# Miniprotein binders against q9h3h3, part 270

Target 1, 235 residues: q9h3h3
Amino acid sequence: EDGFTAEHLAAEAMAADMDPWLVFDARTTPATELDAWLAKYPPSQVTRYGDPGSPNSEPVGWIAVYGQGYSPNSGDVQGLQAAWEALQTSGRPITPGTLRQLAITHHVLSGKWLMHLAPGFKLDHAWAGIARAVVEGQLQVAKVSPRAKEGGRQVICVYTDDFTDRLGVLEADSAIRAAGIKCLLTYKPDVYTYLGIYRANRWHLCPTLYESRFQLGGSARGSRVLDRANNVELT
Below, E stands for the ipSAE of ESMFold2; O stands for the ipSAE of OpenDDE; V2 stands for 0.75 times the mean of E and O plus 0.25 times the DockQ between their complexes.

## First folded at step 20 (miniprotein)

Design PR1 (at its last look DockQ between E and O 0.86; V2 from the best seeds 0.85)
Fold by ESMFold2, look of step 20:
Structure PR1 (fold): chain B 235 residues (1-235), chain A 102 residues (1-102)
Amino acid sequence: as target 1 above (235 residues)
Amino acid sequence: EVRKQFEELIKRFEQAMELIEYLLELAERAAKNGDTIKARIILYIAEAMAEQARKIIEELKKLAEETGNEEFKRMAEEAKRIIEEVEKRLKEVQEKVKEALS
């Protein structure tokens, strides 16, 4: 597609990772403080670089909520990257099964549901619902991008521990829908992120593993989830 | 028409070059911070963009050959020189990141 949109967004995310984050950590902060924190730092008003008049005076890369049971564990990413580089030198074919095996071998199993929303009430409402679901224990960890200088859509990422655990991925989708979110969701395993694989890749790999569309009268979760790799409906 | 197709390819090439330049800057920042995992991610993306740029140049050369248009041939050759310089800088940043790993 035109402009290498996925790769440009990836670059912005890499930059954001390296700036300070605004974090509500349920492991160290009482849940009763969440609503005040959400009101102080709505993602539609927190600016990427700390504009005058915004709630933040300094740059913010991400706004995040960590659940009570959050235990960061990205796995053996250094080994994953080394194996990836060796694999490319070997001449062996690279397929979606290759990426799945690398992820399993190196215990890099996390992934995330993604949604893109314009700045405003709908974004702030969606974020607040997700943040509450995290603090209440229905989701484990989520983050949202701050408002970019030129505006544009912002992203909410909702993480899961194991992309191979379809039940767990579908339960996270259900929790997101229970928060009242009806927009398109896409799911990307973190192995693709750590290996820098986006839409413009030479192997024609699809980094989006699942898509979720909200539909009335759909599955028990209120959404229709499609496995993009196999063109199979999971719900 | 062929001219519109050629102009679209040039636009995509320019977008790829701008993105690679930005990615190289980010990779150096990550390396300076000691985050070699992130530096490698960023360089993987930059390599993918460089390959896409090479594919675009091949399409430009094919259109220039088909039309016999000397302007198109000159632009394709200039794009090739630009990507060669960018790939040299990419290799230099990759070497810096490898040095940081040691």
Scores: ipSAE 0.847, ipTM 0.919, lowest interface PAE 0.5, mean pLDDT 90
Fold by OpenDDE base, look of step 21:
Structure PR1 (fold): chain B 235 residues (1-235), chain A 102 residues (1-102)
Amino acid sequence: as target 1 above (235 residues)
Amino acid sequence: EVRKQFEELIKRFEQAMELIEYLLELAERAAKNGDTIKARIILYIAEAMAEQARKIIEELKKLAEETGNEEFKRMAEEAKRIIEEVEKRLKEVQEKVKEALS
């Protein structure tokens, strides 16, 4: 990876957040329409800027699926950011524990499993599996990045409500594995995103809390999950 | 080879500057849209990138001093001028976002 790949991808993600999204909302749309929607908007063919011949004529930032139980609650992000700026000004030490406490205090507890896949059938199939799991209530919400002009890897994000709920995080991993996903997964709390903490951060904080690797046989979960902070296997 | 190392550092510096310019554009767009949360996120990333650029400049200066190469010294000084200008722009955008929060 080039030296600033993570920060570049973050910039692209922030730009994408400001463009229109293609959304399937299971709260308002019958589940029976999901297959037709997936066929109409396969993520490997939906283009970021609406290229000629793509399913979309206008720019698309994200393709997303909302489950029946989805309730957007981001907590007090503005208060979190203000507290963060005050903390930096104070010169007090900043640790992973500091960020956890800030997240809890401001109720900014969401996080996401991330997977990166090359454009193509495998990506579209993976997305279809995740989308179905969301509509069936095994997952709450997921999104996938559209195809870039350069044809680079696309990212699927699967959200959980609370990064401090280890069981909930592990249940989401199990649901992703049950959908047939075998690639590497990393879990990142949204608090790190809201505070602009990526790979090149001056505090040397690791924004990845968990790593999941696929495992054939053995555990009912079909994966091994590593706690990166403690370097301990949880499964 | 020291020259190769110096050229690689310059390349990384240029990449950092390009990314900061893009981030500043995005922050202004977010602020114009009233999304102050996103504007602050983008600015935090820009600050981190500016810090990385400063580290690269220190490495450039070190290599220039170790080699005594006047060309390398001039290039390191130019990089310092560039980052100072970018940091000034970053501060201006930060103040605009703060004003929008008040």
Scores: ipSAE 0.865, ipTM 0.935, lowest interface PAE 0.5, mean pLDDT 93
ESMFold2 (binder alone), look of step 20: mean pLDDT 84; pTM 0.795
OpenDDE base, look of step 20: ipSAE 0.861; ipTM 0.933
ESMFold2, look of step 21: ipSAE 0.822; ipTM 0.905
ESMFold2 (binder alone), look of step 21: mean pLDDT 83; pTM 0.792

Design PR2 (at its last look DockQ between E and O 0.88; V2 from the best seeds 0.85)
Fold by ESMFold2, look of step 20:
Structure PR2 (fold): chain B 235 residues (1-235), chain A 105 residues (1-105)
Amino acid sequence: as target 1 above (235 residues)
Amino acid sequence: TEDEVRKQFEELIKRFEQAMELIEYLLELAERAAKNGDTIKARIILYIAEAMAEQARKIIEELKKLAEETGNEEFKRMAEEAKRIIEEVEKELKEVQEKVKEALS
């Protein structure tokens, strides 16, 4: 509708997934090496396609940090996709509850907090804070997009392992805020990503489950969190 | 006014063209994912392409409505051209979908 911006960004994310990643893996790399790695690969300077003068000579899809306790658990995504296709031919109505049940049935429970920042010091500082929180164990895994040619906004994704565990999602929000992040955060369950559901969908579903806004004097380290599904404030 | 209807028609054409460009890109990405053996990713990309094709069909119906309401023959011709284009794209989409399903077997 507005030139399908969400769907274009989704396509670029799919392409990025298929290119090499720059990973700091705390499970196999000493924490004392993190600061040097961050200085070598600031997300405002790592380029998507390896531009001249970049720290990277080859394409980079994502920059990621894996915590010591990170254990991947994507669930039964193949079964999820098969069930989704069958459901659409059944004539049953499709609602947010439908997506939640599919995710539970197939154990595709992960989700992520998203933040969007322009290239520059603010982005690099935010990423460094998130990366340290991951290595210190307050967060499990995060990634950030590299700089695109036009210098558009970049995204940091901070994953949680179970979107139905509200306390765990709120704890991740608190850890993000403790790292000094003040921008708007939105939370998207991965089930929507695996089923290709973005703004241009025929069910008018909203893939954003929670919004987190910085506020002075708020609980949870300065967050106000809104549950988009129930239109209720959680703070 | 008639000038406002023409602006609306031109905006719909622009949105249709944007959808076609995105579908072409998505089909290329789906083929790349399938070539890499990542059928889960290929299916995600094809779900997005299906959504774009549905939006394009909705746009075509709006173009047809405006052409009928105005009696404008140029609008009618352009709506018919858009319909031919989406039919070709939907055929290609089905072929890529079948290729991905075969890889899963």
Scores: ipSAE 0.822, ipTM 0.910, lowest interface PAE 0.6, mean pLDDT 90
Fold by OpenDDE base, look of step 20:
Structure PR2 (fold): chain B 235 residues (1-235), chain A 105 residues (1-105)
Amino acid sequence: as target 1 above (235 residues)
Amino acid sequence: TEDEVRKQFEELIKRFEQAMELIEYLLELAERAAKNGDTIKARIILYIAEAMAEQARKIIEELKKLAEETGNEEFKRMAEEAKRIIEEVEKELKEVQEKVKEALS
């Protein structure tokens, strides 16, 4: 991977956030319409800029599904950013514990499991499984990136309400695995995104708190979830 | 070897160019976010741009070091050019930052 891939993907994600989204909202749309919506907008065919022959004629930033219990409360992100800038000016040491405390203080607690998949049937099938789990109430909200012109990997993001709730994070991993997803998952708190902290940060902070690997062999069917900060297996 | 040093220098230049391209794109995105009234998004983008500028500065220090160690005048000129480029980009970054701050007040 070229030296700034993470930051480039972050820039693309920021650009995508500003474009229109294709949304299935289970709060206002009957669950019985999900299959038709998934068939209309398969992520492998929806194009980032609305290419000719794609299901979308206009640019699409994200394809998203909102569950019945979804609430768009991101906390005090503006206050978080102000406190972060003040902290940097103070010259005080910055640690993962510092970011956790800032997140708690400003109620910016959301995080997401991330998976990267090549365009195609496997991606569309994975997305359909996740979307169903969201509509059925096993997950709260998820989004997937549309197909880029370069044909690179697409990302599915599955959100949790509180990255400090270890049980909630593990439950979301279990729901993703139950949907048939077997690839590597990484969990990132949104506080790192809101503060622009990616791989090439000067504080050497790791934005990935958890890693989940699916184990195919033996009696222990399930995920091995690693706490990256403490290098401890949680499962 | 001289060839190995040249290759290393060219790789650093390529990495520097990638950083500059990304900063320019980020600045465009920040201005767009600010125009849309999304100051939170603009600040996120600017934090990434600042981090990239720091990386570019580190690359320049490595370029200078290689230029000094080899005594190669071409490498010295290229390192000085990179320094001028980053100084210009940092000026633009600062201008965008001030615009975003004004929008927050």
Scores: ipSAE 0.852, ipTM 0.928, lowest interface PAE 0.5, mean pLDDT 93
ESMFold2 (binder alone), look of step 20: mean pLDDT 85; pTM 0.821

Design PR3 (at its last look DockQ between E and O 0.88; V2 from the best seeds 0.86)
Fold by ESMFold2, look of step 20:
Structure PR3 (fold): chain B 235 residues (1-235), chain A 105 residues (1-105)
Amino acid sequence: as target 1 above (235 residues)
Amino acid sequence: TEDEVRKQFEELIKRFEQAMELIEYLLELAERAAKNGDTIKARIILYIAEAMAEQARKIIEELKKLAEETGNEEFKRMAEEAKRIIEEVEKRLKEVQEKVEEALS
């Protein structure tokens, strides 16, 4: 029983990708302007479609912060998609190893830590901490969904440039925790997103590669990270 | 048991309708992406739509099994109508896929 929640959220994310974004770009904007920008556009108040009384009058798909070192590089996504379609007709098995190899071959290596938070102060505070970490150079790029009419949970995505670089992914988790974030984090490689693989997929693939849970008395970094593919703890 | 099967049938119909509604929305989004020239995005959206169509087909298989189990002719007719609906939706899915691939050249 699920009602295709993951796929509904995916559809909304696809729609959001095609609407305008609100972006703080550290490559062109001084860091001293960040706090004013955050105060102007708290994600709990920026509305998806520009509701009356919100700070935005037009639709907003995403609110994003680009770090000083952000260099967009999606890789060979077109080739990835072509190879994926060919693979499906080949009759060969589709496994997590298959997705990993496709991602490596086509240099589609980015991925993201995800967190889901209810609208309100906690979301805005978490986003502000992440945005500061991005501008300060501890994280590369992040985005957060605006407020929807339903008032459901919103998502913060924190990107990393190479999901096969376990140390880099763990370093991003550590930076997120250093910003005071204590909620559950899940990590999804972008290859799954570019191939439209969500919960309801015929291969029973799990698009979540890692989970991170905050623990006070545990690891020095304050989190316990589990590799979902191999069912082993990384920390 | 009879009450449980009828409840299960109604839930499957609801899930089928949810899948159909989602596919129609996804096809609209795919056409918007294609119109914007973003064929990569259009393909992502169509992959999701294909996955939903596959789920809908599994739901129809379960509807037919419940109809056979109960001998209920109304359930059988509803399962066949669901099959007709998914066939029409899959035809439109293929048409959108062709439009997206046409834009590449």
Scores: ipSAE 0.859, ipTM 0.922, lowest interface PAE 0.4, mean pLDDT 90
Fold by OpenDDE base, look of step 20:
Structure PR3 (fold): chain B 235 residues (1-235), chain A 105 residues (1-105)
Amino acid sequence: as target 1 above (235 residues)
Amino acid sequence: TEDEVRKQFEELIKRFEQAMELIEYLLELAERAAKNGDTIKARIILYIAEAMAEQARKIIEELKKLAEETGNEEFKRMAEEAKRIIEEVEKRLKEVQEKVEEALS
């Protein structure tokens, strides 16, 4: 792993955010069209830059599914950034608690479960399961990265409205597991993204709040969820 | 051993080059975001670039330390070159930051 892999992936994600998205919006499109849309745009075949023979001729940043209850609300991100810059200038200690309080104050509470999968049938099947769960109202919104030229792992992001709501975060984990996904999941609040806080940050802040590992035959949720900040199992 | 120190120095140089490449890419992305009117995105990208510049500075300090410990004149020259490169990149970073902040006012 190259020493700055996390920051490189962040740069690629920022670039992808600025390109067009392929979106299935369950608020405006009948659920009966989902299967045809999934067949048309399998994430293992959709290419980042619209390569010849791909389903897309133009660049695609993300493939996304919006649920019926989805409402885009990012809170006061500008106010958050201004407060963050002022905090850095003050020389006051910065802790995970500081970021939590900033997030609450500015209503920047969204977060996401992340999974990384190799391109292929398993990725497309996992995405189809997540997309169905979103359209059925078990999840609110999800996105997946298109295939890169290098054939690296693709990421699925499943969002929750409030990273401070442990029950909501755990419910999303349960829905992901119910969709048949067994890989490692990590949960990251968006406040860390909005402030540019990744692995190599000078404050030694861990952007991963939770980790979910699949468990065979165990709990009703089929996963073990670890609170990384407190090193406590929640399930 | 001399060979082990040389290998360590080469690994640090490689890591430094990777950091510089990433900062250049981030600066391009920040300018694009600013041009598109996405000042929030531009700030995020610049925060990452600042963090990468800090990492590059740490690498340079390690390069200098190895150069001093070995007395190798080639290593000293390479460490000084890396210092000049990061100073130029930090200047460009500041210029992009100023442009983004002007677009917010």
Scores: ipSAE 0.846, ipTM 0.926, lowest interface PAE 0.5, mean pLDDT 92
ESMFold2 (binder alone), look of step 20: mean pLDDT 85; pTM 0.810

Design PR4 (at its last look DockQ between E and O 0.87; V2 from the best seeds 0.85)
Fold by OpenDDE base, look of step 20:
Structure PR4 (fold): chain B 235 residues (1-235), chain A 105 residues (1-105)
Amino acid sequence: as target 1 above (235 residues)
Amino acid sequence: TEDEVRKQFEELIKRFEQAMELIEYLLELAERAAKNGDTIKARIILYIAESMAEQARKIIEELKKLAEETGNEEFKRMAEEAKRIIEEVEKRLKEVQEKVKEALS
């Protein structure tokens, strides 16, 4: 991995956020249309820049599914960023606890499970399982990156409302596993994204709070979830 | 060995060039976000650019150290060139930051 892979992927994600999204919104679209939508826009075939012969003729940043209970509430992100800049200027120590308190104070509590998959049938199948779980109300919202020209791995993001709610984070892991996904999952709070904190940050902060590994024949959840901050298994 | 030191120096230069390319891309994205009125996104992008600039400075310090240890005049010139490049990029970064701050006021 090149030394700046995380920052490069972050830049690409920021660029993608500014381009149009393909969205299935279960609040306005009947669930019976999901299968046709998934067939029309398989993530392995949707191209980032609308290449000839792709399902999309125009650039697509993300493919997303919104559940019936989805409400976009990001909290006070501007206030969070201002407080972060003031904190940096103060020269006070910055810890994971500091970021947690900033997140709570500004109500920026969302986070996401992340999985990286190669383009192809396995990715499309995983996405279909996640999309169905969102439409059925087991998950609230998810998105997947379109296919890049270089054919690199695509990312699926499954969001939760509160990264401080361990039960909610674990329930989302269980729903992802129930959808048949067996790959490694990492959980990242959005506060780290909003503050530009990635793997090689100067404060040595780890943006990944949890790691989920699939387990055959194990617990009722089918996974082992590790709290990376405390190095403790939760499941 | 001299060959090992040369290889290490070339690897550092490559990493530095990658950092500069990424910062330039980030600055373009920040300007686009600011133009679109997405100041939150612009600030995120700028935080990443600042982090990359800090990493680039660390690379330059390593380049300087290797140049001094070897006494190689070519390495010294390349390290000084890298320093000039990062100073120019940081100036551009600051200009974009000020534009975003003005948009927040």
Scores: ipSAE 0.848, ipTM 0.926, lowest interface PAE 0.5, mean pLDDT 93
Fold by ESMFold2, look of step 20:
Structure PR4 (fold): chain B 235 residues (1-235), chain A 105 residues (1-105)
Amino acid sequence: as target 1 above (235 residues)
Amino acid sequence: TEDEVRKQFEELIKRFEQAMELIEYLLELAERAAKNGDTIKARIILYIAESMAEQARKIIEELKKLAEETGNEEFKRMAEEAKRIIEEVEKRLKEVQEKVKEALS
């Protein structure tokens, strides 16, 4: 029984977006301060609503690290949403190619690798590795969810600029693996997020474009990356 | 098989209730986003709510089919109540959509 898990997580993410974020911004903060910041705000201890005994006294929606070269540009999201609404009234078929074309036309090209980890040392260690990769310039920007009262897995999101640039997406995967991360990674283009397309969608679209699995005896990359739409290996 | 049909009907009702609870929460979030001036986020949230309403309507079709096939009056009344509930929720969804549209102007 599904229980609309993806949609519940989406709602929680939307709520979190609207609360304050804890941000290490390498554009304005020296890289030498990163380790102290990571020790102060481990994601397994930062609480969603500021529980007593937490490092934070106020609600936190996300913990984020911005790289020195981070230049935020979501593209024409308002135009994307308007075009999407018009398309649905047109009667034309909606396919993965439709979403790709909308994203290209409106320059909404970013996407993200996602990983889900239980609260604890492994999560904090993975986040620290990702945060260092961002500050060192191997990755652009990442965020991690804080600890929720109900408990459960937390998510790390690692963004890339252009989901149509497969080499760039694979380079981000390699940087994540170089940080010592061996869990399953899934990749979602931001166009699906901006159009509210999750598992329970009427077009049966798959919002996950790529999956990455760590390989012990494989290539120098250390990953096997699968294109979910075409069921073909990219690595 | 009668026990199987009742179990199936109860599972569909549970899924319908889950969808309704989620839509109500999403509508609150959309209004909060609109109040903050974030019309992009308000529209994202409303797209998710519309998707949930569509899933709920599919569930109602299955409930009606089971009620008709069994001739069970309790199932029929429950399916009719679910239809009433989704119609009310869809009205509230349209009201929030109108508020977001006004904020764009």
Scores: ipSAE 0.847, ipTM 0.915, lowest interface PAE 0.5, mean pLDDT 90
ESMFold2 (binder alone), look of step 20: mean pLDDT 85; pTM 0.822

Design PR5 (at its last look DockQ between E and O 0.72; V2 from the best seeds 0.80)
Fold by ESMFold2, look of step 20:
Structure PR5 (fold): chain B 235 residues (1-235), chain A 105 residues (1-105)
Amino acid sequence: as target 1 above (235 residues)
Amino acid sequence: TEDEVRKQFEELIKRFEQAMELIEYLLELAERAAKNGDTIKARIILYIAEHMAEQARKIIEELKKLAEETGNEEFKRMAEEAKRIIEEVEKRLKEVQEKVKEALS
């Protein structure tokens, strides 16, 4: 029995998207300024609504870092959404293959590795490592949620540009691990986000495509990656 | 017992109210996204609202079942009021959906 927890989290993510973001943009800001910026805006101290004593005086939806080569391209999301609505009225079955084909057809191919950490030094340290990897070019773009009043876990999202490119997804996992991240990672293609599909959906779809677990001696990248759809290890 | 059925009915009503509060919040968010010109985000939010409306309808069916099984007139009135509420919310949901769809043309 839950009180619509997944749906509340989705709603808050949508609200956060529409509030201001704190962004370090390597395309316009010298890399030498990164460490000062990270020290000023640790994600465990940046508050969602600008609480007294926090470094931000206004609401913050997300804290983000854009790499030098970041070029936003979401693909044909409007066409994706239109096709999705038409498909649902058609009576045809909706399967994971349906979502993959819609994403490919409309070039909505981005996805993200996710990690969930409690507020505190470990979160701030993990974020700093990810942010440096982005500015150094090993990753392209990442964001982290600010601290909520309830003090729940926060999320770091590390984006990749093509979920069908398994090598690219695995290289991003490797870069995350090289930054010293040892927690569980889950990977979600953005097509699920654009269609409002989460774990409690009526089609019983699983929006998590991959899981990554840090494992000494597991692979050259230092992690064990599982394809959840096929229950097959990729590494 | 009748006390157990009343407790179950009250839990369903509480869950229905939670769903309605979330739908109202989602509709506010969708309208904000639409006013900002972000029709993609407005549609995402409306997909979530549609899911919540489906959940609320399932709760109403269970409320009706309990009212019929007990013959309780208070339960029947509360189930009919819940039905009236969701119908008005669904009308607003459809209106926002059509506004966003028309903006895409």
Scores: ipSAE 0.810, ipTM 0.898, lowest interface PAE 0.6, mean pLDDT 89
Fold by OpenDDE base, look of step 20:
Order: C-alpha cells, then structure tokens, then sequence
Structure PR5 (fold): chain B 235 residues (1-235), chain A 105 residues (1-105)
C-alpha cells in the first residue's frame, strides 16, 4: 500500500464530486423502476471516465440513490471552514471535542458508513441491497464509486443526518447488515472531510468515529460496533 | 549496512516524489473547483494539499538526517534538491490559496 493511499483516495473523491452523477431519486421516480435502473447501471461496470463498452459514455463521479425522506442540508460549511482557519491561527488546542463543537455550532452534522469492496457481482449485489433499503425508507441516501481503470476497490457510502445521534448511526448499521452486508464498516463524520482532516494529521485526530464488524449469532443487530474515540463497544 | 541505508534513502525519495505528484494533482483540482465557483471544494482540496506539504517536509527532514549520519555527499545533494522542490510547490500552493481567498471576498 502506497504511503499516501488515504490522501490519494480523498483527491479522487474530490475529483469525482465535480463530475456528473448517476442518480435514482425515489422522490420523483417510482420504486418499481429501481430494478431496471440497477440492471442498467451496475457499479462494477459503470466506469469513472466512460470507457468504450461501459453503460456510461461520459464521466461519472458517483452513482447515488436518494430516499423519499432525503433533504440535502450540509449546514454552514463556509462558516465552519472560516472558524477552523481562525482556530488554527489562534494556536488553541484542537481536540475531537473541538471539532464536535464546531460541527454542532455550524450545523454540519452529516456522517457516513463506508465499505470497500472489489469490483464484481458481490459489489453489485451489495449496492442493490443498499439501494433497496434507501428506496424502502430504511436508509436516507447512499452512493457508490464507479469502476476505476486500475480495477481497485470501490466504496459504498451510506449517510446519516447526525453523527452525534448514536442511535441513528447504529440504526443505519443495522439496516446495512439487514441488507446482507458482512464486510467491515467505518463511520466518518463529514466535518472531517470538509476540513481536510485525514489519518496522520498534525492534530492526531482520528476521522473514524465508529467501526462495525459483522458477527454471526451475536447481538440482535448482527454486528459489533466499536466507539473508536472511547475504545468502547456499543453493542 | 551501506546497502540498507541506500535502500532506505531511495524509499524516502520515492515517497517524496509521490507526495509531490499528489500535491500537483490537488492544485489542479483546486483551480478547477475555484473556476467552477465551488469555493468550499477548493478549500477542502487545499487543506489536503497543506497536509501533504507537511508530510513532504517530514520526509525531507528524514532525508537530511540520513545524509548527515552517513556523510554521503550524494544524499546531501538530493536532500537539498528535495528542499528546493517543496519550497517551489509551497509557493504555488500559497498562490492558489490567495486566489481562492479572493473569490470568497
């Protein structure tokens, strides 16, 4: 693994955000059309740059599904960034608590469960399960990265409205597990993304708030969720 | 051993080159985001670039330390070259930051 894999993936994600998205919006499209849309745009076949023979002829940044209850509200991200820059200039100590307070103050509370999967049938099946859960109202919004030229792992992101709502974060984990997903999940608040905070940052901040591991015959949720900040199991 | 030290130095240089490549890409992306009027995205990208510049500087300090410990003149020259490269990149980073700041005003 190259020493800057996380930062490279972040750069690629930023580039992808600026390209067109393939979106299924359950607010405007009947749920009965989901299966046809999934068949048309399987994530393992949709290519980042619209390669010949792919379902897409043009570049695609993300494939996304919006649920009926989805409302795009990112809060005051500009205010958050300004406050962050001022905080850095002040030389005041920066802690996870500081970032949590900044997030609350500026209403930048969204976060996401992340899973990385190799291209292929398992990825497409996982995505189909997540997309159904979104359309059925068990999840609000999800996206998946298209296939890269190098055939590297693709990422599925499942969003929650409030990373400070522990119950909501755990409910999303349960819904992901109910969709048949058994891989490792990591939960990251978007505030860390908006401030460019990655692993090995100078403040020693961990951008991963939770980890979920699938457990056979375990808790009613089928997963063990670890609070990384406190090193405590929540389930 | 001398061979082990050489290998370590070459690995540090490779990592430095990877950092520089990523910063160049990030600067291009930031300029694109700024051109599109997405100042939020531009700032995010620039924060990542700043982080990468800090990582590159840490690598340079390791290169310098290894060069001093070995007394190898080739390693000293390469560490000095890396320092010149990062200073140029940081200058460009600052120029892009100022452009984004002007767009926020």
Amino acid sequence: as target 1 above (235 residues)
Amino acid sequence: TEDEVRKQFEELIKRFEQAMELIEYLLELAERAAKNGDTIKARIILYIAEHMAEQARKIIEELKKLAEETGNEEFKRMAEEAKRIIEEVEKRLKEVQEKVKEALS
Scores: ipSAE 0.845, ipTM 0.927, lowest interface PAE 0.5, mean pLDDT 92
ESMFold2 (binder alone), look of step 20: mean pLDDT 85; pTM 0.817

